# Designs tried in a protein design chat: VH-VL binders against Putative ATP-dependent RNA helicase TDRD12 (TDRD12). Part 6

Target 1, 87 residues: Putative ATP-dependent RNA helicase TDRD12 (TDRD12), of Bombyx mori (Silk moth) (q1xg89r1618to1704)
Amino acid sequence: LSKPKICWSQNKNTVKLKILIAGIEDYKLKIEDRAVAFSANHCDVEYGFKLELYGVVDVNKSRHSNKGQYVLVTMTKLMCRNWLALT

## First folded at step 17 (VH-VL)

Design X4 (from X2 with heavy chain V110I)
Fold by ESMFold2, last read:
Structure X4 (fold): chain C 87 residues (1-87), chain A 121 residues (1-121), chain B 107 residues (1-107)
Amino acid sequence: as target 1 above (87 residues)
Amino acid sequence: QVQLVQSGAEVKKPGASVKVSCKAFGYTFTGHWMHWVRQAPGQGLEWVGWINPNEGYTKYAQKFQGRVTMTRDTSISTAYMELSRLRSDDTAVYYCARWDEDWDFGAFDIWGQGTMVTVSS
Amino acid sequence: DIQMTQSPSSVSASVGDRVTIACRASQDISSYLNWYQQRPGKAPQLLIYASSSLQSGVPSRFSGSGSGTDFTLTINSLQPEDFATYYCQQYDWFPYTFGGGTKLEIK
């Protein structure tokens, strides 16, 4: 199972995660209160990961989108504080 | 001076092909993705496809798949769009446009002047 | 594909008027929306990115607002050079799509 490259950023309210795989046609992404899981089949490669997050997110205010050059995950923090790390 | 300069207008018969060039000036050509957008006379903007000039990776809008090919020559900072099996409804101005992105916010910040392609008998 | 609906399709206004142009997305696109101006016979030019951020060199009479599905472009004191066609464009979901345009004409 291939793990795509990721990068992330934050402010006190939000954690953003880029899943750096371009041109993806379809993917599955699940956001839980302290985890995010990704999977996709792209160009005959199976990709996937699950991350246990440093802090808790509000699932109902979190979203994701396929921006073409990457998949963007935007997670709203439950507590408005900077995290020490992504995980 | 950042700019994109496109090749001149073309008149083609149905069934022919056209290749439009887009030369980049004043920035690192391989540092930005290049898109092609067209506009039929009196109509709106329609996305055609993109190329990553660094790797040559391309993706096209479904309606152009199988008829469009996007390439580049990094040695002369030039992108190309070739459209084959032309038909009259391909008559349009074809623009190249640079996609510029600051982490997650991006836009077409620089556009070529456009290349009119006319397909008529 | 995300459908972008602009309204009105055209508007007539006088120099000095305040004009508001609307753009609606078929689904939530957060703030991933741009506005472009196209003067007759010219290529489009970027006005607003990220829903509300002015591109460098764009006059302050232009402003953008909105998030989610509903967005507006406002011109507070219309100038002669502002008579053009305006396009919104989303980039939340690939492929990127444009609105149908709003033509701003001299009354």
Scores: ipSAE 0.819, ipTM 0.929, lowest interface PAE 0.7, mean pLDDT 93
Fold by ESMFold2, fold request of step 21:
Structure X4 (fold): chain C 87 residues (1-87), chain A 121 residues (1-121), chain B 107 residues (1-107)
Amino acid sequence: as target 1 above (87 residues)
Amino acid sequence: QVQLVQSGAEVKKPGASVKVSCKAFGYTFTGHWMHWVRQAPGQGLEWVGWINPNEGYTKYAQKFQGRVTMTRDTSISTAYMELSRLRSDDTAVYYCARWDEDWDFGAFDIWGQGTMVTVSS
Amino acid sequence: DIQMTQSPSSVSASVGDRVTIACRASQDISSYLNWYQQRPGKAPQLLIYASSSLQSGVPSRFSGSGSGTDFTLTINSLQPEDFATYYCQQYDWFPYTFGGGTKLEIK
């Protein structure tokens, strides 16, 4: 499985993750308390990863969207503090 | 000064093709994605497609798939849109527009002046 | 595709009036919404990004608000140059889509 490029940012309430695949039409994304998993088949390439997160997120208040140039994952932190790293 | 300058108006017959150019000034051409948006007379805005000038990746709206080709020449900072098998309902002003984005917030911050394409028999 | 519904389709108003234009998304788009102004015969110009942030050079009589599905553009004290067509545009979910436009005409 190919691993897509990712980048991320945060504030004390949220962690945002960009999955840098442009023009994706279908993907699977699962957000768990301390993990996020991604998979997609795009242009005959199979992509996938699973990250174990530094902190705990509120699954019910987290979202994702296909912004075209990338997939954006917005995860709400359970504890409102900055993480030292993504994982 | 950042600007996009498009080629001049075109009059075409049904079945012909048209190629519109969009030259970028005042910024790094490969640093921003370029979109094409059209507007039929008296109508709203309709997205046609995009190109990543850095690598040449393109994606088109479904209704244009198979009829539109977007290209670029990075040596002269110019994007192109070619539309083939023209129909009378392709009559529109065609705009190039730069997508500018600050991490997750973006917008079409610079637009070309538009190129009128008229398709009539 | 996310449907963007603007209302009203047109407004007739006088210089000095206050005008409110609405835009509704078919699903939650957070704050990923822009407003553009198009004067007759001209290209669109960015007015407001991120739902409520004014683009550089835009007069303070323009304001935007909203999040989720309901968004508003307000113009306080209309000026002659404000008679134009206004479009909302979402970019939360590809493909990016525009509202149908609101034409602001002089009464």
Scores: ipSAE 0.756, ipTM 0.913, lowest interface PAE 0.8, mean pLDDT 93
Fold by ESMFold2, last read:
Order: C-alpha cells, then structure tokens, then sequence
Structure X4 (fold): chain C 87 residues (1-87), chain A 121 residues (1-121), chain B 107 residues (1-107)
C-alpha cells in the first residue's frame, strides 16, 4: 500500500492537507473528528493512509476537493488554536 | 520582466494541424505549470489543458481529448500546443497562461499575447 | 464539471457608476474563484484571486466577495479604462472552468 506525499498548513481555525497525486480521477476520503482516511487506485498504484490528527475537527464544516494537481482536504478546527503538529 | 511570447497567426484548412509555441522569459520555466486557453471570435474563454513543464505531465479537457497534444522543450523555455483534425469551429485565439500558486490559491497571473488560428475552406 | 454562470451578460454604465457583476457556481467551490479583465483585442489580465484578494497593481476601486456558490465583482467608481469583458474562473475541481463573461459597455 503506497503512501502518497502529503503536506499541510494551518491557521487558528483551519488545517489544510494536500495529497500530492496529480491527475487523480477517483478517490475515497473520510474525515472523522480526529482522523482522516484516504484511498485511491491511480496509474496501477494502490494508495492509502489513515492519519490520527493532533486535534479535533468539525466534520460538518470540513471538505475536500480534487484540484487537479493534488487533492485538498480542508478541516475546520473545533478549538481555534494552533496545533503543535499534524498528528 | 516576466512574459510569455507566442508564435504568429496561422491560417489552416479543415483537416490540417496547427502547432502554437509559447516562449517563457524572466522566470524559471519548470517552476510553474503552463495552461492553454482559447477564445473563439466574440466568445468566452475555454480551458484546453495543462502541462507540467518539469516532468512533461499533461491533462486535457474532455472536448479536446484525442486531438490536442501539449509538449515543451525546457532547453529553450518553450511550451507547445498542437491541435489536429482542425475544423472551422476551432477558429479562435489560443493563449498560453502561467499558473501561479501560493499554497492552495492560484491564478493565471501571466498570459501570452495570443495566437489567432483561422480554419477556413 | 462545474458550470460557472455569470450575470448579466452585458451591462451599460457611465463613468463614475458603481457596477456589480455576479458569478454563480453549480456547486460549492469555497473561495477558489478568480476574476479576469479582458480589454478589447487584449489578453485577459488577473484582477482578483481567492475570491477577494486584489492582484498587485490593480486599482482599489475593484473588489471581490463571496464564498460557496455566489460571488460578486464590484467596481466602485467606473473609469474609462474599465470598459471590458470580465470573466470568473473556478479552480476547486478539475477541470478548471470559466464563466461566460460579462461585457461592460459605455452608456
């Protein structure tokens, strides 16, 4: 199971995660209050991961989209504070 | 200065192919993705596709799949778009445009001057 | 793919007027929306990125707002050089798409 390259950023309200697979056509992504799970099959490579997050997110105000160059996950923090790390 | 300079206007017959060039100046060519956008006379803007000039990866709008090929030559900082099996409704100005991105926010910040391609019998 | 609908398709206005142009996305695109200005015979130029961020060198009379599906471009005091066609463009979901344009004409 291959892990795609990821990067992330934050502000006090939001954590953003980039899943760096360009041109992906289909994927599964699940956001839970303290976890994010991803899976996809792309160019005959099976990708997947599950991250246990540093803090708690509001699932109903969180989203994801396929921006073409990457998949973007935008998670709204439950507590408006900087996290010390992603996980 | 940062700029994109395109090849000159072309007149083609239906069934022919055209190859438009776009030379980059004033920035690291492989550092930005290049897009192609066209505009038929009196009409709006239509996205054609992109190329990552570093790796040569391409993706095209479904409408153009099978008829368009995007390439680049990094040694001369030049991107190319070739459109085959031309028909009269391919008559348009074809633009190259640089995609500039600050983490997750991006835009076409630099455009070529455009290349008119006229397809007529 | 995401349909972008601009309204109105054209506007006639006078120098000094306040003009608003609307852009509606067929689904939620957050703030991943840009505005471009195209003067007659010229290539498009970036005005606003990220829905509301003004590009460097663009006059402060331009502003953008909106998130989700509904976006506006506002010109607070129309100048002669502002008579052009304006396009919105989304980049939340590949493929990227443009609105149909709004032509701003002198009255």
Amino acid sequence: as target 1 above (87 residues)
Amino acid sequence: QVQLVQSGAEVKKPGASVKVSCKAFGYTFTGHWMHWVRQAPGQGLEWVGWINPNEGYTKYAQKFQGRVTMTRDTSISTAYMELSRLRSDDTAVYYCARWDEDWDFGAFDIWGQGTMVTVSS
Amino acid sequence: DIQMTQSPSSVSASVGDRVTIACRASQDISSYLNWYQQRPGKAPQLLIYASSSLQSGVPSRFSGSGSGTDFTLTINSLQPEDFATYYCQQYDWFPYTFGGGTKLEIK
Scores: ipSAE 0.792, ipTM 0.921, lowest interface PAE 0.8, mean pLDDT 93
Fold by ESMFold2, fold request of step 21:
Structure X4 (fold): chain C 87 residues (1-87), chain A 121 residues (1-121), chain B 107 residues (1-107)
Amino acid sequence: as target 1 above (87 residues)
Amino acid sequence: QVQLVQSGAEVKKPGASVKVSCKAFGYTFTGHWMHWVRQAPGQGLEWVGWINPNEGYTKYAQKFQGRVTMTRDTSISTAYMELSRLRSDDTAVYYCARWDEDWDFGAFDIWGQGTMVTVSS
Amino acid sequence: DIQMTQSPSSVSASVGDRVTIACRASQDISSYLNWYQQRPGKAPQLLIYASSSLQSGVPSRFSGSGSGTDFTLTINSLQPEDFATYYCQQYDWFPYTFGGGTKLEIK
């Protein structure tokens, strides 16, 4: 199971995660209160990961989209504070 | 001065192929993804596909699958779009456009001048 | 694919007028929306990115607003050079898609 490269950024309200797979057609992404799970089959490679997040996010105010060059995950923090790390 | 310079106008018969070039000046060619967009006379803009010039990886709009090929030559900072089995409704101006992105916000910030491709019997 | 519906398809206006052009996405695209200007016989040019940010060198009479599904481009105090076609474009979901365009004509 291959693990894609990931970049992330934050402000005090939001954590954004880039999943650096270009041209993906289908993927599964699940956002939980303190976890994000990703899986996809792309060009005969199976990708996946599950991250246990540093803090708690509001699932209902979180989203994801396929931007072509990467999958973007935008998560709203429950506590408006900077995290020390992604996980 | 950042610019994209495209090859000249083409007149083709139905069933032929056309290859349009797009040469980049004034920036690192492999640092930005390149897209192709077309515009039929009097019509709107239609996305055709993209290429990552660094890796050569491509993706095309479904209506062009099987007829379009996008390539590049990094040694001369040039992207190419080839469209095969031309039909009269492929008559359009074809643009290359650079995608510029600041983390998650991006846009087509530089466009080529366009290449008119006319398909007529 | 995300459908971008642009209105009106054309508008006639006079120099000095204020014009507003609308763009609606078929689903929530956050602020991942750009505006382009295309003068007759020319390539499109970027006006506004990220829904509301002016591109460098674009006059301040242009402004953009909106988030989610509904977006507007406003041109305050039209100049002769503003008579062109305007396109919105989304990039939240690949493939990127354009609105049908709004042709701004001199009255």
Scores: ipSAE 0.802, ipTM 0.924, lowest interface PAE 0.7, mean pLDDT 93
Fold by OpenDDE, look of step 18:
Structure X4 (fold): chain C 87 residues (1-87), chain A 121 residues (1-121), chain B 107 residues (1-107)
Amino acid sequence: as target 1 above (87 residues)
Amino acid sequence: QVQLVQSGAEVKKPGASVKVSCKAFGYTFTGHWMHWVRQAPGQGLEWVGWINPNEGYTKYAQKFQGRVTMTRDTSISTAYMELSRLRSDDTAVYYCARWDEDWDFGAFDIWGQGTMVTVSS
Amino acid sequence: DIQMTQSPSSVSASVGDRVTIACRASQDISSYLNWYQQRPGKAPQLLIYASSSLQSGVPSRFSGSGSGTDFTLTINSLQPEDFATYYCQQYDWFPYTFGGGTKLEIK
């Protein structure tokens, strides 16, 4: 599996991930309490990763969507504080 | 001084092809995705596709796949949209539009003046 | 695809009036919604991005609100140059889609 380029941003309440696969259509993404997993096939390349998150997120208040230029993952933190790192 | 300038109006026969140009001024051309949006007379706006001017990667709406080709010439900061096998319902004003994004919030902040493409027998 | 429904399709008003235009998404799009103004014979212009952020150079009489599925564009104290067609646009889920537009006409 090839790991796609990932960018992330945060505030005290939310962590956002950009999975930078432009033009992607189909993908699988699973958000867990302390992990996020992604898989996709695009242009004959298989992409995938599983990240163990620095903190715990509320799965039910988290979401993801395909922006076309990238996949955006928005995760709500259980603890309202900045993370020192993504993982 | 940031602006997009498009080529002039086109009149084509059904089955023909049209290529519209969009030249960027006042900003780094490769730093923004370029989109194309069309508008039939008296109708709304319809997304056609985008191109990343840096790598040249493209994505088109399913409706236009196989008929549309987007390209760019970075040396002259110009994007191109070519639509082939034209039919009457392709008659529309075609706009290039720059996408500006602040992390995950973006919008079409700069638009070309539009290019009228008329397809008639 | 996400369907964007604007209402009303047309509205008549006078200079100085307050006007509200609605935009509804077929599913939750968070705040990934933009508003554009298109004057007759001209290209669209960005008014509001991220549902409620005013684009630089746009008069403060324009404002946007909403999140999820329901959004509104409000124009306070209409000016002559505000008579145009307005469009909402979502970019939460590919492909980008626009509302059908609302034509604001002079009464």
Scores: ipSAE 0.912, ipTM 0.963, lowest interface PAE 0.5, mean pLDDT 97
Fold by OpenDDE, fold request of step 21:
Structure X4 (fold): chain C 87 residues (1-87), chain A 121 residues (1-121), chain B 107 residues (1-107)
Amino acid sequence: as target 1 above (87 residues)
Amino acid sequence: QVQLVQSGAEVKKPGASVKVSCKAFGYTFTGHWMHWVRQAPGQGLEWVGWINPNEGYTKYAQKFQGRVTMTRDTSISTAYMELSRLRSDDTAVYYCARWDEDWDFGAFDIWGQGTMVTVSS
Amino acid sequence: DIQMTQSPSSVSASVGDRVTIACRASQDISSYLNWYQQRPGKAPQLLIYASSSLQSGVPSRFSGSGSGTDFTLTINSLQPEDFATYYCQQYDWFPYTFGGGTKLEIK
């Protein structure tokens, strides 16, 4: 199982993840209160990860979408403050 | 200045192939994804595909899969789109367009002047 | 794929008028929406990105608003060079898709 490259950014209210698998079509992604899990097969390579998040997120206000060049995960923080780290 | 310059108009017979070029000026060619968008006469815009000029990775719209090939030559900052097995409904102006992105927000901020491809018997 | 629906398909107006063009997405696309202008015989040009951000060099009479599924392009005090076709474009979900366009004509 390969871990894809991940980039992240944040503001006071939101954490965003870029899962850098260009051209990906099908994937599974699950956002939990304090975790995010991802799995996919692309070009005969199995990708996956499960990250324990630094803070707690509101699952119902969080979303993800396939941008084509990457998968974007947008998570809404329960606490409106910057995280010292992603995990 | 930043600009994209495309090759000239093409006239082809059905079943033939066409290869359009797009040369980039004024910016780092490998620093931006290059997209191709076409527009049939009097119609709207249709996304064809993209190429990452750095690694050469491509992705095409399902409609064109198996019939389109996008390539690039980084030494001359040029992207290419080749469409094979041409048919009359491929008649359109083909545009290359640079994708500029600020983290997750992006847009086609630079467009080529377009290349008219006419397919007729 | 996400369908983008523009309305109206065409509109007639005069110089100095205020014009609004609507764009609706088949699903929530947040603010991942751009607007382009295409003059006759020319390539499209970027006007607005991220739903409401004005592209550098674009006149301030252009503005964009909206989020989710409904978006609007507004042109205040139309100028002669504004008569063109306008397109919205989403990039929230691959593949990128465009609206059908709105042709702004001289009354």
Scores: ipSAE 0.919, ipTM 0.965, lowest interface PAE 0.5, mean pLDDT 97

Design X4 (from X2 with heavy chain V110I)
Fold by OpenDDE, look of step 17:
Structure X4 (fold): chain C 87 residues (1-87), chain A 121 residues (1-121), chain B 107 residues (1-107)
Amino acid sequence: as target 1 above (87 residues)
Amino acid sequence: QVQLVQSGAEVKKPGASVKVSCKAFGYTFTGHWMHWVRQAPGQGLEWVGWINPNEGYTKYAQKFQGRVTMTRDTSISTAYMELSRLRSDDTAVYYCARWDEDWDFGAFDIWGQGTMVTVSS
Amino acid sequence: DIQMTQSPSSVSASVGDRVTIACRASQDISSYLNWYQQRPGKAPQLLIYASSSLQSGVPSRFSGSGSGTDFTLTINSLQPEDFATYYCQQYDWFPYTFGGGTKLEIK
């Protein structure tokens, strides 16, 4: 699998991931308590990754959407503090 | 000053093709996605597609897939939209619009003046 | 696709009035909602981004609120130049979609 380019941002309550695959249509994404997994096929390239998160997230308060230019993953932190790293 | 300047009005017959240009001024052309939005007379706004001027990647609305082609010439900071197999319901003002984004929040902050395309027999 | 429904489709008001325009999304779009103003014969112009952020250069009489599915554009103390058509636009889920527009006419 090819790992897509990822960038992230955070505040005390939320971690956001941008999966930079422009024009993607179909993908699979699973958010778990301390992990996020992604897979997709785009332009005959198979993309995928599974990240072990630095902290615990509330799965039920987390979401994802296809912005067209990228996929955005918004995760709510269980602990309200900044992470030293994404993973 | 940041602005987008589009080519002039077009009159076409059904079955013909039209190519509209959009020249960017006052900013780095390759640094922003360029979108196209059209508006039929007296109607609302309809998203057509976008192009990433840096790599030339495009994405079109399903409605126009196979009939629209978006291109760019970075040397002159110009984007192009070509629509083929024109029909009467393609009559509309076509706008190019720059997408500006602050991380995950974005908007069409700069619009061209619009290009009227009339399709009639 | 996400459907955006604006209400009312048209409204008549006088200079100095307070006007409220509603926009409803067919599903939760968080705060990924923009508002545009289009004067007759002109291109749309950005008013509000991220549901409630005022675009630079836009008068403070314009404000946006809402999140999830229900959004509102408010114009306090309507001015003559405000008579135009207003559109909401979502970009939470591709493809981008616009509301049907609200035409603000002079009473």
Scores: ipSAE 0.903, ipTM 0.961, lowest interface PAE 0.5, mean pLDDT 96
Fold by ESMFold2, last read:
Structure X4 (fold): chain C 87 residues (1-87), chain A 121 residues (1-121), chain B 107 residues (1-107)
Amino acid sequence: as target 1 above (87 residues)
Amino acid sequence: QVQLVQSGAEVKKPGASVKVSCKAFGYTFTGHWMHWVRQAPGQGLEWVGWINPNEGYTKYAQKFQGRVTMTRDTSISTAYMELSRLRSDDTAVYYCARWDEDWDFGAFDIWGQGTMVTVSS
Amino acid sequence: DIQMTQSPSSVSASVGDRVTIACRASQDISSYLNWYQQRPGKAPQLLIYASSSLQSGVPSRFSGSGSGTDFTLTINSLQPEDFATYYCQQYDWFPYTFGGGTKLEIK
C-alpha cells in the first residue's frame, strides 16, 4: 500500500489533516475515538494508512470532505488542549 | 499586482478548435492551481477543468472529457485551454481563475478578463 | 455534486435599500461558501469567503452569514455600482458548484 503525503494542523479544539491526493474519485475514511483509517484506489495505485492519534476525538463532531486538491479531515478534540504531536 | 490576462476574442466555425491563453502576473505561477470556467450568454458559471501548473496534472469535467486539453508553459507563466470539435453551444466567455487555498480558506480570488468564443456557421 | 439554489432569481431595489439574497445547499457544507459579484460585461469578483469573511477591498456594506445549508448575502445601503449578478459557490466538495445567480436591478 502506498502512503499518501499528509499535512496536519491544530488549534485548541480541532485537528485537521490534509491527505494530498488530487482528483480522487472515491475513498474510504473511518474516524474512531483515537484512530483514523484511509484507503483508496486512484490511478491504479492502492493507497492506505491507519494512524493512532495522540489524543481522543469526538467522532460525531468530526467530518471529512474531498476538497479536490486533497481530502480534508476535520476532527473535534474531546478535550480542548494542544497535542504534542499528531500520533 | 496580481492579475491574469487572457487572449482576445475568437470566432470559429463548428468543428474547429480554439486555444485560449491566460498569462499570470505578480505571483509564483506554479504556487496555485489554475481553473477554467465558462459562461454562455445570459447564463451561469460552468466549471471546465483544472491544471496544476507545477506538475501539469489536469482534470476535466466529464462533459468536456475528450474535447478539452489544458496545458501550461511555466517559463512564461501561461496556462492554455484548447477546446476541439466546437459546437454552437460552446459559445461562451471562457475565464481562467486562480484557486487560492489555505486550510479553511478556498476561493477563486483572481479571474482573467474572459475570452469570448463565438461558434457560428 | 452539491446543488446550490439561489433565491430570488432577480430583485429590484432602490439606492439606499437593504437587500438580502439567499443561497441553499443540497447538503451540509459547513461554512465553506463564497459569494461573487459579477457586474455586466465583467469577470466575477470575490466578495465574501468562508460564509462571512469579507475579502480585502470590499465595502463594509456587504455582509454574509449562514452555516450548514442556508446562507445569506446582505447589502446595506445599496449603491448604483452594486447593480450586478451575485453567485454563491460551495467549496466543501469538489467539484465546486455555483448557484444560478441573483440579478440585482436598480429601480
Scores: ipSAE 0.748, ipTM 0.907, lowest interface PAE 1.0, mean pLDDT 93

Design X5 (from X2 with heavy chain D102K)
Fold by ESMFold2, look of step 18:
Structure X5 (fold): chain C 87 residues (1-87), chain A 121 residues (1-121), chain B 107 residues (1-107)
Amino acid sequence: as target 1 above (87 residues)
Amino acid sequence: QVQLVQSGAEVKKPGASVKVSCKAFGYTFTGHWMHWVRQAPGQGLEWVGWINPNEGYTKYAQKFQGRVTMTRDTSISTAYMELSRLRSDDTAVYYCARWDEKWDFGAFDVWGQGTMVTVSS
Amino acid sequence: DIQMTQSPSSVSASVGDRVTIACRASQDISSYLNWYQQRPGKAPQLLIYASSSLQSGVPSRFSGSGSGTDFTLTINSLQPEDFATYYCQQYDWFPYTFGGGTKLEIK
């Protein structure tokens, strides 16, 4: 499975992850307490990954959207603190 | 000064094609995605599609799929939009617009002056 | 596609008035909404991005608010140059979509 480029940012309350695939038609994304899983088939390439997160997120207050130039994942941290790393 | 300059007005017959150019000045052309937006006379704004000028990747709104082609020439910092099989309801001003983004917030911060395309029998 | 509904379609007001314009999204778009101003015969120009952030050079009499589905553009103390058409635009979900516009006319 090919791994798309990703980048991320945070504040004390949220972690945002960009999955840098432009023009995606469909994708599968699952947010768990300490993990994010992604998969898609785009332009004859199968993409997928699972990340084990540094901290715990509130699944019910997390979202994702297809912003066109990338998929954006916004995760609400369970504990309001900065993470030292994404994973 | 950042600026987008478009080609002049065009009058076409139904069934013809039109190609509009958009030349960029004052910024690195390949550093921003270029979009096209149209506006029929007296009407609102309608997104047509985009091109990544760096590698030429395009995506179009569903209603234009199969009739629109967006290209670019990076050596002259110019984007192009070609619309084929023109109909009278394609009569509109066509704008190119630069998408500027700060991480996850973006907007059309620079627009071309617009190109009027008139399709009449 | 996300439907963007603006209201009212038009409004008449006088110089010095305060005007509010509404924009409603068909689903939650967080704060991923922009406002543009279009004067007659001109290209649109960016006014507000990220729901409430003023673009550089935009007068402070303009303000934006809202998140989720309901958004408002407010113009305090209207000036003659503010009589134009205003468009909202979402970019949370591709394809990007615009509201139908609100024409602000002089009484």
Scores: ipSAE 0.796, ipTM 0.921, lowest interface PAE 0.8, mean pLDDT 93
Fold by OpenDDE, look of step 17:
Structure X5 (fold): chain C 87 residues (1-87), chain A 121 residues (1-121), chain B 107 residues (1-107)
Amino acid sequence: as target 1 above (87 residues)
Amino acid sequence: QVQLVQSGAEVKKPGASVKVSCKAFGYTFTGHWMHWVRQAPGQGLEWVGWINPNEGYTKYAQKFQGRVTMTRDTSISTAYMELSRLRSDDTAVYYCARWDEKWDFGAFDVWGQGTMVTVSS
Amino acid sequence: DIQMTQSPSSVSASVGDRVTIACRASQDISSYLNWYQQRPGKAPQLLIYASSSLQSGVPSRFSGSGSGTDFTLTINSLQPEDFATYYCQQYDWFPYTFGGGTKLEIK
């Protein structure tokens, strides 16, 4: 699998991931307590990754959407503090 | 002064093609996605597609797939939209619009003046 | 696709009035909602981004609020140049979609 380029940002309550695959249509994404997994096929390239997160997230308060230019994953932190790293 | 300047009005017959240009001024052309939005007379706004001027990647609305082609010439900071097999319901003002994004929040912050395309027999 | 419904489709008001325009999304779009103003014969112009952030250069009489599915554009103390058509636009889920527009006319 090819790992897509990922950017991330955070505040005390939320971690956001931008999965930079422009024009993607179909993908699979699973958010778990301490992990996020992604897979997709785009332009005959198979993309995928599974990240072990630095902290625990609330799955039920987390979401994702296809912005067209990228996929955005918004995860709500269980602990309200900044992470030293994404993973 | 950031601005987008589009080509002039077009009158076409059904079945013909039209190519509209959009020249960017005052900013790095390859640094922003360029979108196209059209508006039929007296109607609302309809998203047509976008192009990434850096790599030339495009994405079109399903409605126009196979009939629209978006291109760019980075040497002159110009984007192009070509629509083929024109029909009467393609009559509209076509806008190019720059997408500006502040991480995950974005908007069309700069618009061209619009190009009226009239399709009639 | 996400459907955006604006209400009312048209409204008449006088200079100095307070005007409120509603925009409803067919599903939760968080705060990924923009507002545009289009004067007659002109291109749209950005007013509000991210549901409530005022675009640079836009008068403070304009404000946006809401999240999820219900959003509102408010114009306090309407000015003559504010008579135009207003559109909401979502970008939470591709493809981008616009509301049907609200035409603000002079009473």
Scores: ipSAE 0.909, ipTM 0.962, lowest interface PAE 0.5, mean pLDDT 96

